Miniprotein binders against q9bqp7. Designs and how they scored, part 46

Target 1, 240 residues: q9bqp7
Amino acid sequence: VPQNWFPIFNPERSDKPNASDPSVPLKIPLQRNVIPSVTRVLQQTMTKQQVFLLERWKQRMILELGEDGFKEYTSNVFLQGKRFHEALESILSPQETLKERDENLLKSGYIESVQHILKDVSGVRALESAVQHETLNYIGLLDCVAEYQGKLCVIDWKTSEKPKPFIQSTFDNPLQVVAYMGAMNHDTNYSFQVQCGLIVVAYKDGSPAHPHFMDAELCSQYWTKWLLRLEEYTEKKKNQ

## First folded at step 23 (miniprotein)

Design yl10
Fold by OpenDDE base, look of step 23:
Structure yl10 (fold): chain B 240 residues (1-240), chain A 94 residues (1-94)
Amino acid sequence: as target 1 above (240 residues)
Amino acid sequence: SEEELFERIFELIEKGDYEEALRLLREYIEKYPDNPLALYLVADILFDLGRPEEARKVLERAKELAKKTGDPDLIEYVELLERLIERLLEELKK
């Protein structure tokens, strides 16, 4: 049990989004403060096994591709992910805020992959918006808050070259989602609460994306795991 | 614990003590023959030891098991090592 237990859901906030569909999704800028990001917490609290396997993978990739080849590979993966998120932001943004849709951004296998998911996405409330949990002292940048099949979710978009049909295959992504949920639910910049999460794994080849829906119960389970990771991070920082 | 054992194996691999790492892995596999991670690590060490034919044989089994578990990262690691083994085997034939 976490020593510093804090609820994921805010009892003071209504589960029903206030009927004012904000005409424009929230986009709160991330402030660079001494506050750790969700991503940083997760990265710094990886298991020894995870760290070992990733480092070994890197070494093997360098052996296969060379150092320059691996740098190029890493850059390409990063760029593809970035372009995908930019394209999604453009798609999910109101037409009036659409900067000149670079049509080239929309021509990706990843965008094709998520089309069937996008059909079930509505009521976009936030895009690329910062969240802060003041009490637990962490920040994050969430991809999207929207209704998926009529349920308000924190949506996290992921790119993969390989199928991830199970939520367990998404590693720390569920933790990231619930961390964002918990922060948003207690962030004063947001007037509404989310009870569900959604991880969408988009595929480069355009095959149908896998949606991993997280109900309130599953979110609560992962929230406990998140709190443990946060505590571990905090302890590691005190000992440095 | 299994976790502690694997941590020790990782430390041994990092130090280049491959023989002791292999010993521990083999002992583990005797008890748990269907662990794809353990088999992958054996193959990976065998590769580092310049024993690619043995690595290939072990890795084939690891690959089958990894596919059954559906762990995409382990599958990726296995496939990467497979490519490296094949490359090394081709180089040794020249």
Scores: ipSAE 0.777, ipTM 0.952, lowest interface PAE 0.5, mean pLDDT 91
Fold by OpenDDE base, fold request of step 25:
Order: sequence, then C-alpha cells, then structure tokens
Structure yl10 (fold): chain B 240 residues (1-240), chain A 94 residues (1-94)
Amino acid sequence: as target 1 above (240 residues)
Amino acid sequence: SEEELFERIFELIEKGDYEEALRLLREYIEKYPDNPLALYLVADILFDLGRPEEARKVLERAKELAKKTGDPDLIEYVELLERLIERLLEELKK
C-alpha cells in the first residue's frame, strides 16, 4: 500500500465531457526542470530482473549485429517511433490537415496498422502535451487525449515489431498512462478530467494494431502500482 | 525466496561465475522444470561457456514454454539466443 496515497481522479472536476468545442488540441510544452518525468521514474524503478535481462539482450544484440549495427538498429527504431508520432500528430491535428502532409510520413506500416483505431478516435483535446502533478512532483508528455469509442481517454501510441495482444505484454505502459491521467486530472492547465486509458500497439508490417482499453477501475488498480513506483523512486533519491 | 534466488543468479552471471549460477539454476529446475526463464538462463550460460549443442537442447524446451506463457520479451530473448547458437555451431563446423 502506498504511504502517500493521492487520488487518480479529481473530485472537483466534472466528469461531463465538456462539449467537443472544435477547439485546437492543447499542446503544452514540456519544461525541463528538476522534476522527474514519468519515464525516468519507471526506468529508475525497474526490477533487478528487468534490468538484467535488458542488459543481456543488449549484449546479445551487439554480438549479433556488431556495435555499429546495434547503433544503427537503435537509431532506426528511434526514428521510426518519432516519425510515427509525428504522423499521428499530423493526422489528429485539425490545423495540420490543411498543410502538405508529408505523404512519406503517412506511408508507413505503423500508420496502416492504426487505421482501424483512428476510425474510433474523435474529439481530440490534447496532442503531445505536457502534464505536471504538482503534489506528487512528477511530469510527463502525453501523446494524445481524445475520445475512443465515445470515451475520453489518455491514448498512448506504441510501436512494436512483435505482437502484444495482451495489456500485460505492454509492461510499464499502463503505469505510464495512468501517471499521465493522474497528472492531467490535477494539472491546472487542463479544465477536464480523464477516467480511461488506451494503449495502442502499432505494428511495422501494417497488421491491425492492438488496442488495450483501460476502464476507470483498471486505471485505479494501475494507479496504486504507479504510486508505489514513485515512492520507490523518491526513496532511492533520498539515499543518494 | 524465488526472487532472491534469481537475483543471486544474476549477480553470479554478471561476475562470470557461471558454474555456480548453473548449479543454482539446475537445482531450481529440478523443483520447477517448466520455468522458461530458468531454462533460458541455463542455455545462455552454456552458450557463454562454449557449449552450443547443450545450449540448443535446453533452449528448445525454453522456447516451447516461453511460447506457452506468451511473454513476448522472453520469446525475443530465446529467439535471439537461438540465432546466436546456430551461428556459433556453423562456425565450429568450418
């Protein structure tokens, strides 16, 4: 049980979806500060097993590809992810629909993979927007806040070369999503509340993406786990 | 605890004490023969010890079990090690 319990949902905010005013999606810039990011908290609180296996994987990948080959691989993975997010931002942004969509950004297997999910996405409220939880003292950059099948969600887009048919296969991604939700729900820059999460795993080969919907109950369960990770991080930093 | 045991095994592997790591893993597998992670670690150590034929045999079982669990990361680790073992076996035939 977390020592410092804080609610994921803000009772002061109305659950009423504010009417989808066709307002421009929020894009609050991430400020670089001493406040840890969600990603940093999660990375610094990985289990010894996770750390070990990841390091072994890296060593084995270098053995397979060579050092230069592994650097190239890592760079390509990063670039593909970046391009995918840029393409999604362009697709989901009302203003960028008018600009010359770099047709090359849209011609990816990942974009093809998410097409069926995008059909169910509407009412975009935020894109690539910073969130801050002032009380719990963490920040993050969320990918998207939109309605998925009529439910307002924090949406996190992931690229994978491997099928992830189960939410459990997404590791710490559910924690990331709820961390963003909790921060957004208590960030004064946001006037609305989110109660649901969505992880979308897009595939390079264009196969249908897997949506992992997180209802309010599941979000609350992962929120408890997130709080424990945040406490662990805080304790580790005090001992440094 | 199981967690403490695996942590000890990881430390041993990191130190290059492969024989003691293998001993602990084998003892664990005697009790829990269907743990794909333990089998993977045995195969991984055997590979580092230059025993690719033995590694392959253990890894085959690890692969089958990993697929049953549906852990995509473990499957990836197994498949990567499988490719490395096959490469080493090909090199040893020359």
Scores: ipSAE 0.813, ipTM 0.962, lowest interface PAE 0.5, mean pLDDT 91
Fold by ESMFold2, last read:
Structure yl10 (fold): chain B 240 residues (1-240), chain A 94 residues (1-94)
Amino acid sequence: as target 1 above (240 residues)
Amino acid sequence: SEEELFERIFELIEKGDYEEALRLLREYIEKYPDNPLALYLVADILFDLGRPEEARKVLERAKELAKKTGDPDLIEYVELLERLIERLLEELKK
């Protein structure tokens, strides 16, 4: 049970976006801050089991590929992930022209994988946008806020082929979403709030991506788990 | 608790005390025979001990159970170990 509980939703905010806002999705710049990011909190609070299994996986990958082969593998996975996020930001931001982008960026298996999801996405309100929870003292950079099948969601795009030691575990994906949601709902740079989440897992071979929808109740359940991880991180830092 | 037991097993594996780790894992599996993580760890230890035929047999069951749970990380760990075991078995045939 968290000792310093804080609500994920802000009762002073409407869940309806400003219909008169005439343009481009929000992209709040990430400022120089000394406060921890969501991803750092999650990485620093992995369980002993998570740490053991991820280190064991790394050892086994190195045995399979060699040290240089493993470095090349992880570099390629990072590049593919980066290109995927760049492509999605470009697709969802109509103000950016594809002339300034590598057109092969848009012709990947991951992009094909999400096409059926993108057909259900509309009303994009934010892309690659910073969030800060001033009270709980953490920051993040969310991927997307948009409507999915009529529900305004914090949307997180994931690829299925990323090295576990260098990327958040799949066990923590919902925590990342709700941490961004809670921060956005209390961040003065945003005038609206979001009650739902969506995690989209894309596949390298172009197979249909798997959407995982998170309604408000599920988000509240994961929010409690996020608060525990944040509390654990804070206690760890006090012992230094 | 179960969590404390597995943390002890992880420590034993990291220090190379494989026989004690196996003893604890086999006692656990006797009570809970369908735990895919426990079966994976047995196969993982057997692979390091140079017993790949035994490791393969245990891992086949771990793989079936992992797929039923839908845990994608465990499935990844199992499939990686499977590839390593098969490679070792092929090398031993030479």
Scores: ipSAE 0.728, ipTM 0.945, lowest interface PAE 0.7, mean pLDDT 85
Fold by OpenDDE base, look of step 24:
Structure yl10 (fold): chain B 240 residues (1-240), chain A 94 residues (1-94)
Amino acid sequence: as target 1 above (240 residues)
Amino acid sequence: SEEELFERIFELIEKGDYEEALRLLREYIEKYPDNPLALYLVADILFDLGRPEEARKVLERAKELAKKTGDPDLIEYVELLERLIERLLEELKK
């Protein structure tokens, strides 16, 4: 049980979207602060086993590809992810911002992969927007807040070369999603609340993406795990 | 605990004490023969020791078990090591 319990949902915020669908998605810039990001918390609280295996994998990849080859591989993975997110932001943005659509960004297997998911996405309220949890003292940059099949969700887009048909195969991604939800629900820059999460795993070959929907109950379960990770991070920093 | 045991094994591998790491892993596998991580680590150490044929045999079993668990990371690690073993074996045949 977390020592510092805090609710994921804000009882002061109404579940009813205020009828004013913001015509423009929110895009709050990330402020560079001493406050840890969700990603940093998760990375610094990996198990010794996870750290060991990742380091071993890196060494073996360098053995396979060489040092330069591994750098190129890492750069390509990063670039592909970045381009995918940029393309999605462009697609989900209002048409007036679409005039600068780089058509080349839209020609990817990942974009093809998510087409069936995008059909069920509507009511975009935020894109690439910063969230801050003032009480728990963490920040994050969420990909998207939108309605998926009529339910308002924090949506996190992931790229994979391998099938991830189960939410368990997404590792810490559920924790990331609920961390963003909890922060947004208590961030004064947002007037609405989110009760659901969605992880979308897009595939390079254009095969149909896997949507992993997280209802309020599942989000609450992962929220407890997130709080434990955050406490572990905080304790590690006090001892440094 | 199992966690403490594996942490000790990781420390030994990092120090290059492969023989003691293998001993601990073998003792563990005697009790838990169907753990794909333990089998993967044995194969990985055997590879570092220049024993690729033995590594391949152990890794085959690790691969089968890893696929059953559905752990995508472990599957990736196994497949990477498999490619490295096969490359080494090909080089040794020349």
Scores: ipSAE 0.777, ipTM 0.952, lowest interface PAE 0.5, mean pLDDT 91
Fold by ESMFold2, look of step 23:
Structure yl10 (fold): chain B 240 residues (1-240), chain A 94 residues (1-94)
Amino acid sequence: as target 1 above (240 residues)
Amino acid sequence: SEEELFERIFELIEKGDYEEALRLLREYIEKYPDNPLALYLVADILFDLGRPEEARKVLERAKELAKKTGDPDLIEYVELLERLIERLLEELKK
């Protein structure tokens, strides 16, 4: 249990959207900060099992591909993820669509994979937008805030070469989503809040993406786990 | 606890103390024979010991169990090791 409990929702804000449909999604720039990012906290608080298995996997990949082959593999995975997020931002934003010149950005298996999910996404409120939790002192860069099947969500887009049919198979991704939700809900740059999350896992071969919806109750359960990871991070930094 | 047992096993593997790691893993598997992580670790050790035929046999069981759990990282670890085992077996035929 966390020592310093803090609610994921802001009692000073409405629990439900009451604004008209937005015409332009928010895109708050990520500022250089000394406070930790969500991804930094999660990386620095991995379990001993997670660390062992990841290191073992790297060793085996290098054995299979060679050191240079592994560097190329990781660079390619990073580039594909970057292109995927850029393409989604362009698809979901009228301003980006008007400025888009790279047709190859929109042609990928990952974009084909997500098409059936995009039919259920509407009311885009934020894209690639920075969040800061002003009380708990952490930052992040969320992918998207939009309605999914009528529910306003923080949406996190992931690329994967392997199927992830269950939310448990996304490991720390639910923690990332709820951390962004908590930050957004307590960030003065935002006038609204969200109660739901969505993780969308897209596949390189174009196979239908897996959506993992998180209602408010599930988000609250993962929020508790996020707070524990943040406390663990803070304690480790004090003891270094 | 189970967590402490696996942390000890990880330490033994990192040190190269494979026989003790195998002893602990086999003791665990006697009690929990359908744990795909434990079976994967046995196959992983056997591969490093140059026993790829035994590693392949254990890994086939680990692969089926891993697919049932839906753990994509474990499935990837299993499939990667499978490719390495097959490569080693093919090299040994030459």
Scores: ipSAE 0.732, ipTM 0.944, lowest interface PAE 0.6, mean pLDDT 86

Design yl10
Fold by ESMFold2, fold request of step 25:
Structure yl10 (fold): chain B 240 residues (1-240), chain A 94 residues (1-94)
Amino acid sequence: as target 1 above (240 residues)
Amino acid sequence: SEEELFERIFELIEKGDYEEALRLLREYIEKYPDNPLALYLVADILFDLGRPEEARKVLERAKELAKKTGDPDLIEYVELLERLIERLLEELKK
């Protein structure tokens, strides 16, 4: 159980738009690198088993592909993920769509994979936007805040190839979503809050993406797990 | 506890103390014969010890159990090791 529980939702924040709410998606820049990011907290609090197995996997991949082959493999996986997120930001941004898009960015199995999900996405309120939890002191960069089937969600886009080589793409996705949600709900740059999450897993071959919807109750359950990870991280840094 | 046992096993593997790691793993498997992670680790050590025929036998069981759990990471680890074992066995035919 966390020692210092904090609510994921902000009871003082209204769902209703105020006069200062923009109609263009928010994109708050990352300005600070001193407080820990969500992904840094999760990486630094991996279990000993997770660390061992990931390192062993890396060693075995290098044995299979060679050092240069593994470097090329990981670079390609990273580039495909980057291109996917860039394409989605472009597709979902009205101002970006008024400018010329790289047509090769939109030609991927991953983009084909998410088309049925995108039909249910509307009311985009934030894209590639920084969040900071002012009380718990962590920062993140969320992918998207939009309505999915009428529910306002923090949406996280994931690529899935077979195989999946990195821990951050597989083990902790729900924790990332709720950490971003909690931060956004307590960040003064945002005038509204979000109570639901969505993880969308897209496939390289264009097969239909799998949505994983997280209602408020499920988000609260994962939030408790996130608080434990943040507490563990804080304790480790105190003892440095 | 079980977690402490596996942490000790990981330390032994990292140090290259494979005989002690195998002893602990085999004792565990005697009590819990259907744990796919334990079986995977035995196969992984046997591969490093240059005993790929023994590693393949153990890994076949680990593979079936891992598929039952639906753990995609463990399945990936098992399939990667299987490819490496088969490559080594093919090389040894020469």
Scores: ipSAE 0.718, ipTM 0.942, lowest interface PAE 0.7, mean pLDDT 85
Fold by OpenDDE base, last read:
Structure yl10 (fold): chain B 240 residues (1-240), chain A 94 residues (1-94)
Amino acid sequence: as target 1 above (240 residues)
Amino acid sequence: SEEELFERIFELIEKGDYEEALRLLREYIEKYPDNPLALYLVADILFDLGRPEEARKVLERAKELAKKTGDPDLIEYVELLERLIERLLEELKK
């Protein structure tokens, strides 16, 4: 049980989206400060098994590809992910804010993969927007807040070359999503609350993406796990 | 605990104490023969010891079990090691 319990949902915020749908999605810039990011907390609280296996994987990849080949591989993976997020931001942004759509960004297997999910996405409220939890002292950059099948969700877009048909196969992604939800629900820059999460795994070959919907109950379960990871991080930093 | 045992095995592998790591893994596999992670670690150590034929045999079973569990990361590790073993075997035939 977390020592410092904090709710994921804000009782002071009404679940009813205030009808003033901002015509433009929120895009709050991430401030560089001493506050740890969600990603940093998750990375620094990996299990010894996870750390070991990732280091072994890296060594084996370098053995297969060489050092330069592995650097190129890592750069390509990063670039593909970045381009995918840029393309999604362009697609989900209002037409009036669309700078010249680089048509080349839209020609990817990952974009093809998510087309069936995008049909069910509406009411975009935030894109690539920073969230801060002032009390729990962490920050994050969320990909998207929108309605999926009529439910307001924090949406996290992931690229994969491998099928991930189960939410358990998404590693710490559920923790990331609920961390963003909890921060947003208590961030004064946001006037609304989110109760659901969505992880979308897009595939390079254009095969249909897997949506992993997280209801309020599942989000609450992962929130407890997130709080434990945050406490572990805080304890590790006090001992350094 | 199982977690403590695997942590000890990881430390032994990192130190290069492969014989003791293999002993602990084999004892574990006798009790839990269908654990794909344990079988993968055995194959990985055997590969580092220059025993690729033995590594291949163990890894085949690890691969089958990993696919049944549906762990995509473990499947990736197994497939990578499989490619490395095959490359080493080809080099040794020359």
Scores: ipSAE 0.812, ipTM 0.962, lowest interface PAE 0.5, mean pLDDT 91
Fold by ESMFold2, last read:
Structure yl10 (fold): chain B 240 residues (1-240), chain A 94 residues (1-94)
Amino acid sequence: as target 1 above (240 residues)
Amino acid sequence: SEEELFERIFELIEKGDYEEALRLLREYIEKYPDNPLALYLVADILFDLGRPEEARKVLERAKELAKKTGDPDLIEYVELLERLIERLLEELKK
């Protein structure tokens, strides 16, 4: 029950992409900004349980691997995620040819994992593009906006070593998607809007990725939860 | 509330008051014997107290329950602690 509700959709925008627009994916650069990012809001509104368990996990990983081993582990996880996103941007970019792609970048269990999903993705409208919600005062960097099985979606790509067959297993990922959606729908850099979301969880061993589709109703439910997290963040900053 | 109880338990663990944390956790488990987080925390404390055989027994049940929840983070925490417990037990054999 947010105190200051705001709609996720913009009634002044079309539900459908303009067929006359060039098929060049939008890539709005992230500007230096004082306002908080989606990920910062989510990080700073974690529950005390989440904070405790994350810190305990770090302590246990260091005990298992040593300080240097844990540093290597976290660096490798970050690099794998970065390479995965770079590969997907390259694959989904219509201006890039196969000759210009690094074949080692494309050789990944994670990329194998998403192949069946990519066959259903078309009409790419944005890749690695900044969004800003001027009214609610937050920014983000979305992964992809494209059609999935005929529905225009904000698509979020995640890597995981554990299966996530249910959307509840993705925790804050749905909040991230709807926050980007709301921002994009109210960002003057975009002439279209989206009503659906997709979270794709890819696996290191190449096992088939799990897609988690979010229709407009489910997006509205998570939007309410996002507004509560944003409200909580704002209250914490006023009291610091 | 349950949330307040666990926040108190987390505070106790963080400051090293393991015996009081265990007392509260065991009281909770008597009422709610199938909570995988509570069982994990008991095993985690017992491991730090140098009681790995007891920790292993508690963690076996926590692992079974965590897999039923589908919580990938809790499953990760349980499996990591299990590896640490088994390593300590093996080291104690010398």
Scores: ipSAE 0.726, ipTM 0.941, lowest interface PAE 0.7, mean pLDDT 85
Fold by ESMFold2, fold request of step 25:
Structure yl10 (fold): chain B 240 residues (1-240), chain A 94 residues (1-94)
Amino acid sequence: as target 1 above (240 residues)
Amino acid sequence: SEEELFERIFELIEKGDYEEALRLLREYIEKYPDNPLALYLVADILFDLGRPEEARKVLERAKELAKKTGDPDLIEYVELLERLIERLLEELKK
């Protein structure tokens, strides 16, 4: 159990936004500082097993593709993820291509993959927006806050190639969601809070994406695990 | 604990002490014969030792078990190693 427990939800906040619908989703800029990001905390607290297997995978990929081939592979995976997130931000933005967006950005199997999910998404409150937990001292950049099937969620979009699903941190995806949620719920830039999460795994071949809904109880369980990872990170920093 | 055992195995593999890593892994598999990670690690070591025929046999069982668990990372590691083993076996025929 964490030594310094902190609640994920803020009793001083409503889980409903102000009555007036906002015209533009929030996009709080990410500021670089000494406060660690969610992704850095998770990367620096990977289990020894995950570190070993990731390094072994890298060695094997280099053996298969060569050094340059592996560099090209990772660059392509990064580019696909970046274009996917850019496309989703464009689709979910209230701006209807006031300046024509690159239609090639919107043409991908990943976008086809999430179409059935997007039909259930509404009330977008935030897109690509920074969060900070001032008490626990961490930051993040969440993908989306919106209603999914009537539940206000922190939504995290993940890409996976078909037939090779590349889920980079299977056990860490729920931790990212709850870390963003906890930070947002205690960030003075936000006037509301969120109690549910959604992880959407999209596929390159356009196969239907897998939604993984997280209700408040499940989020609380993963929040405890996130606090342990943050505590572990803090201890490592003290010893450096 | 099981976690401590695997951490020791990882250290042995990283240091190149493959025979001791195999000994620990085989002892573990005698107790827990259906662990796909343990079987994958055996195949991975056998591949590095230049024993790809043995690695292939072990890896087929690891692949079957990994698919049952639905762990996408382990499935990816198994399939990548399988491709490398098949390439090596084809090269040895030439």
Scores: ipSAE 0.718, ipTM 0.941, lowest interface PAE 0.7, mean pLDDT 85
Fold by OpenDDE base, fold request of step 25:
Structure yl10 (fold): chain B 240 residues (1-240), chain A 94 residues (1-94)
Amino acid sequence: as target 1 above (240 residues)
Amino acid sequence: SEEELFERIFELIEKGDYEEALRLLREYIEKYPDNPLALYLVADILFDLGRPEEARKVLERAKELAKKTGDPDLIEYVELLERLIERLLEELKK
């Protein structure tokens, strides 16, 4: 049990769309603060096994590709992810704010992959928006808050070259989603709360993306795990 | 615990004490023969020891089991090692 328990949901907020659905999705800039990001917390609290295997993988990849080849590979993976997120932001943004859609961004296999998911996405409330949990002292940048099949979700978009048909195969992504959810639900910049999460795994080959829906119960379970990771991070920082 | 055992194995691998790591892994596999991670680690060590034929044989089983678990990262690790083993085997034939 976490020592510093905090609820994921805010009883003072309503899940009901306020009648003033902002015509424009929220885009709160991330402030560079001493406050750790969700990503940093998760990275710094990886298990010894995870750290070992990742380092081993890196060494083996360098053996396969060479040092320069591995750098190129890493850069390409990063670029593909970035372009995918930019394309999604463009698609999900109101048409009036769409600068010249780089048509090239929209012709990716990843975008094709998520088309069937996008059909079920509506009511976009936030895109690439910063969240802060003041009490638990962490920040994050969430990809999207929107309705998926009529349920308001924190949506996290992921790229993969390999199928991830199970939520368990997404590793720390569920923790990231609930961390963003919990922060948003208690961030004063947001007037609403979210009770559901959605992880979407998009594929390079354009095969149908896998949606991993997280109901309120599952979110609560992962929230407990997130709190434990956050505590571990905090303890590690005190000992440094 | 299993976790502590694997941590010890990781430390041994990092130190280059492959023989002791293999011993511990083999003992573990005797008890838990269907653990794909353990089999992968054995194959990985065997590769570092320049025993690619043995590594391949162990890795084949690891691959089958990894696919059953559906762990995409482990599958990726296995496939990477498989390619490296095949490359080494080709080099040794030359």
Scores: ipSAE 0.813, ipTM 0.962, lowest interface PAE 0.5, mean pLDDT 91

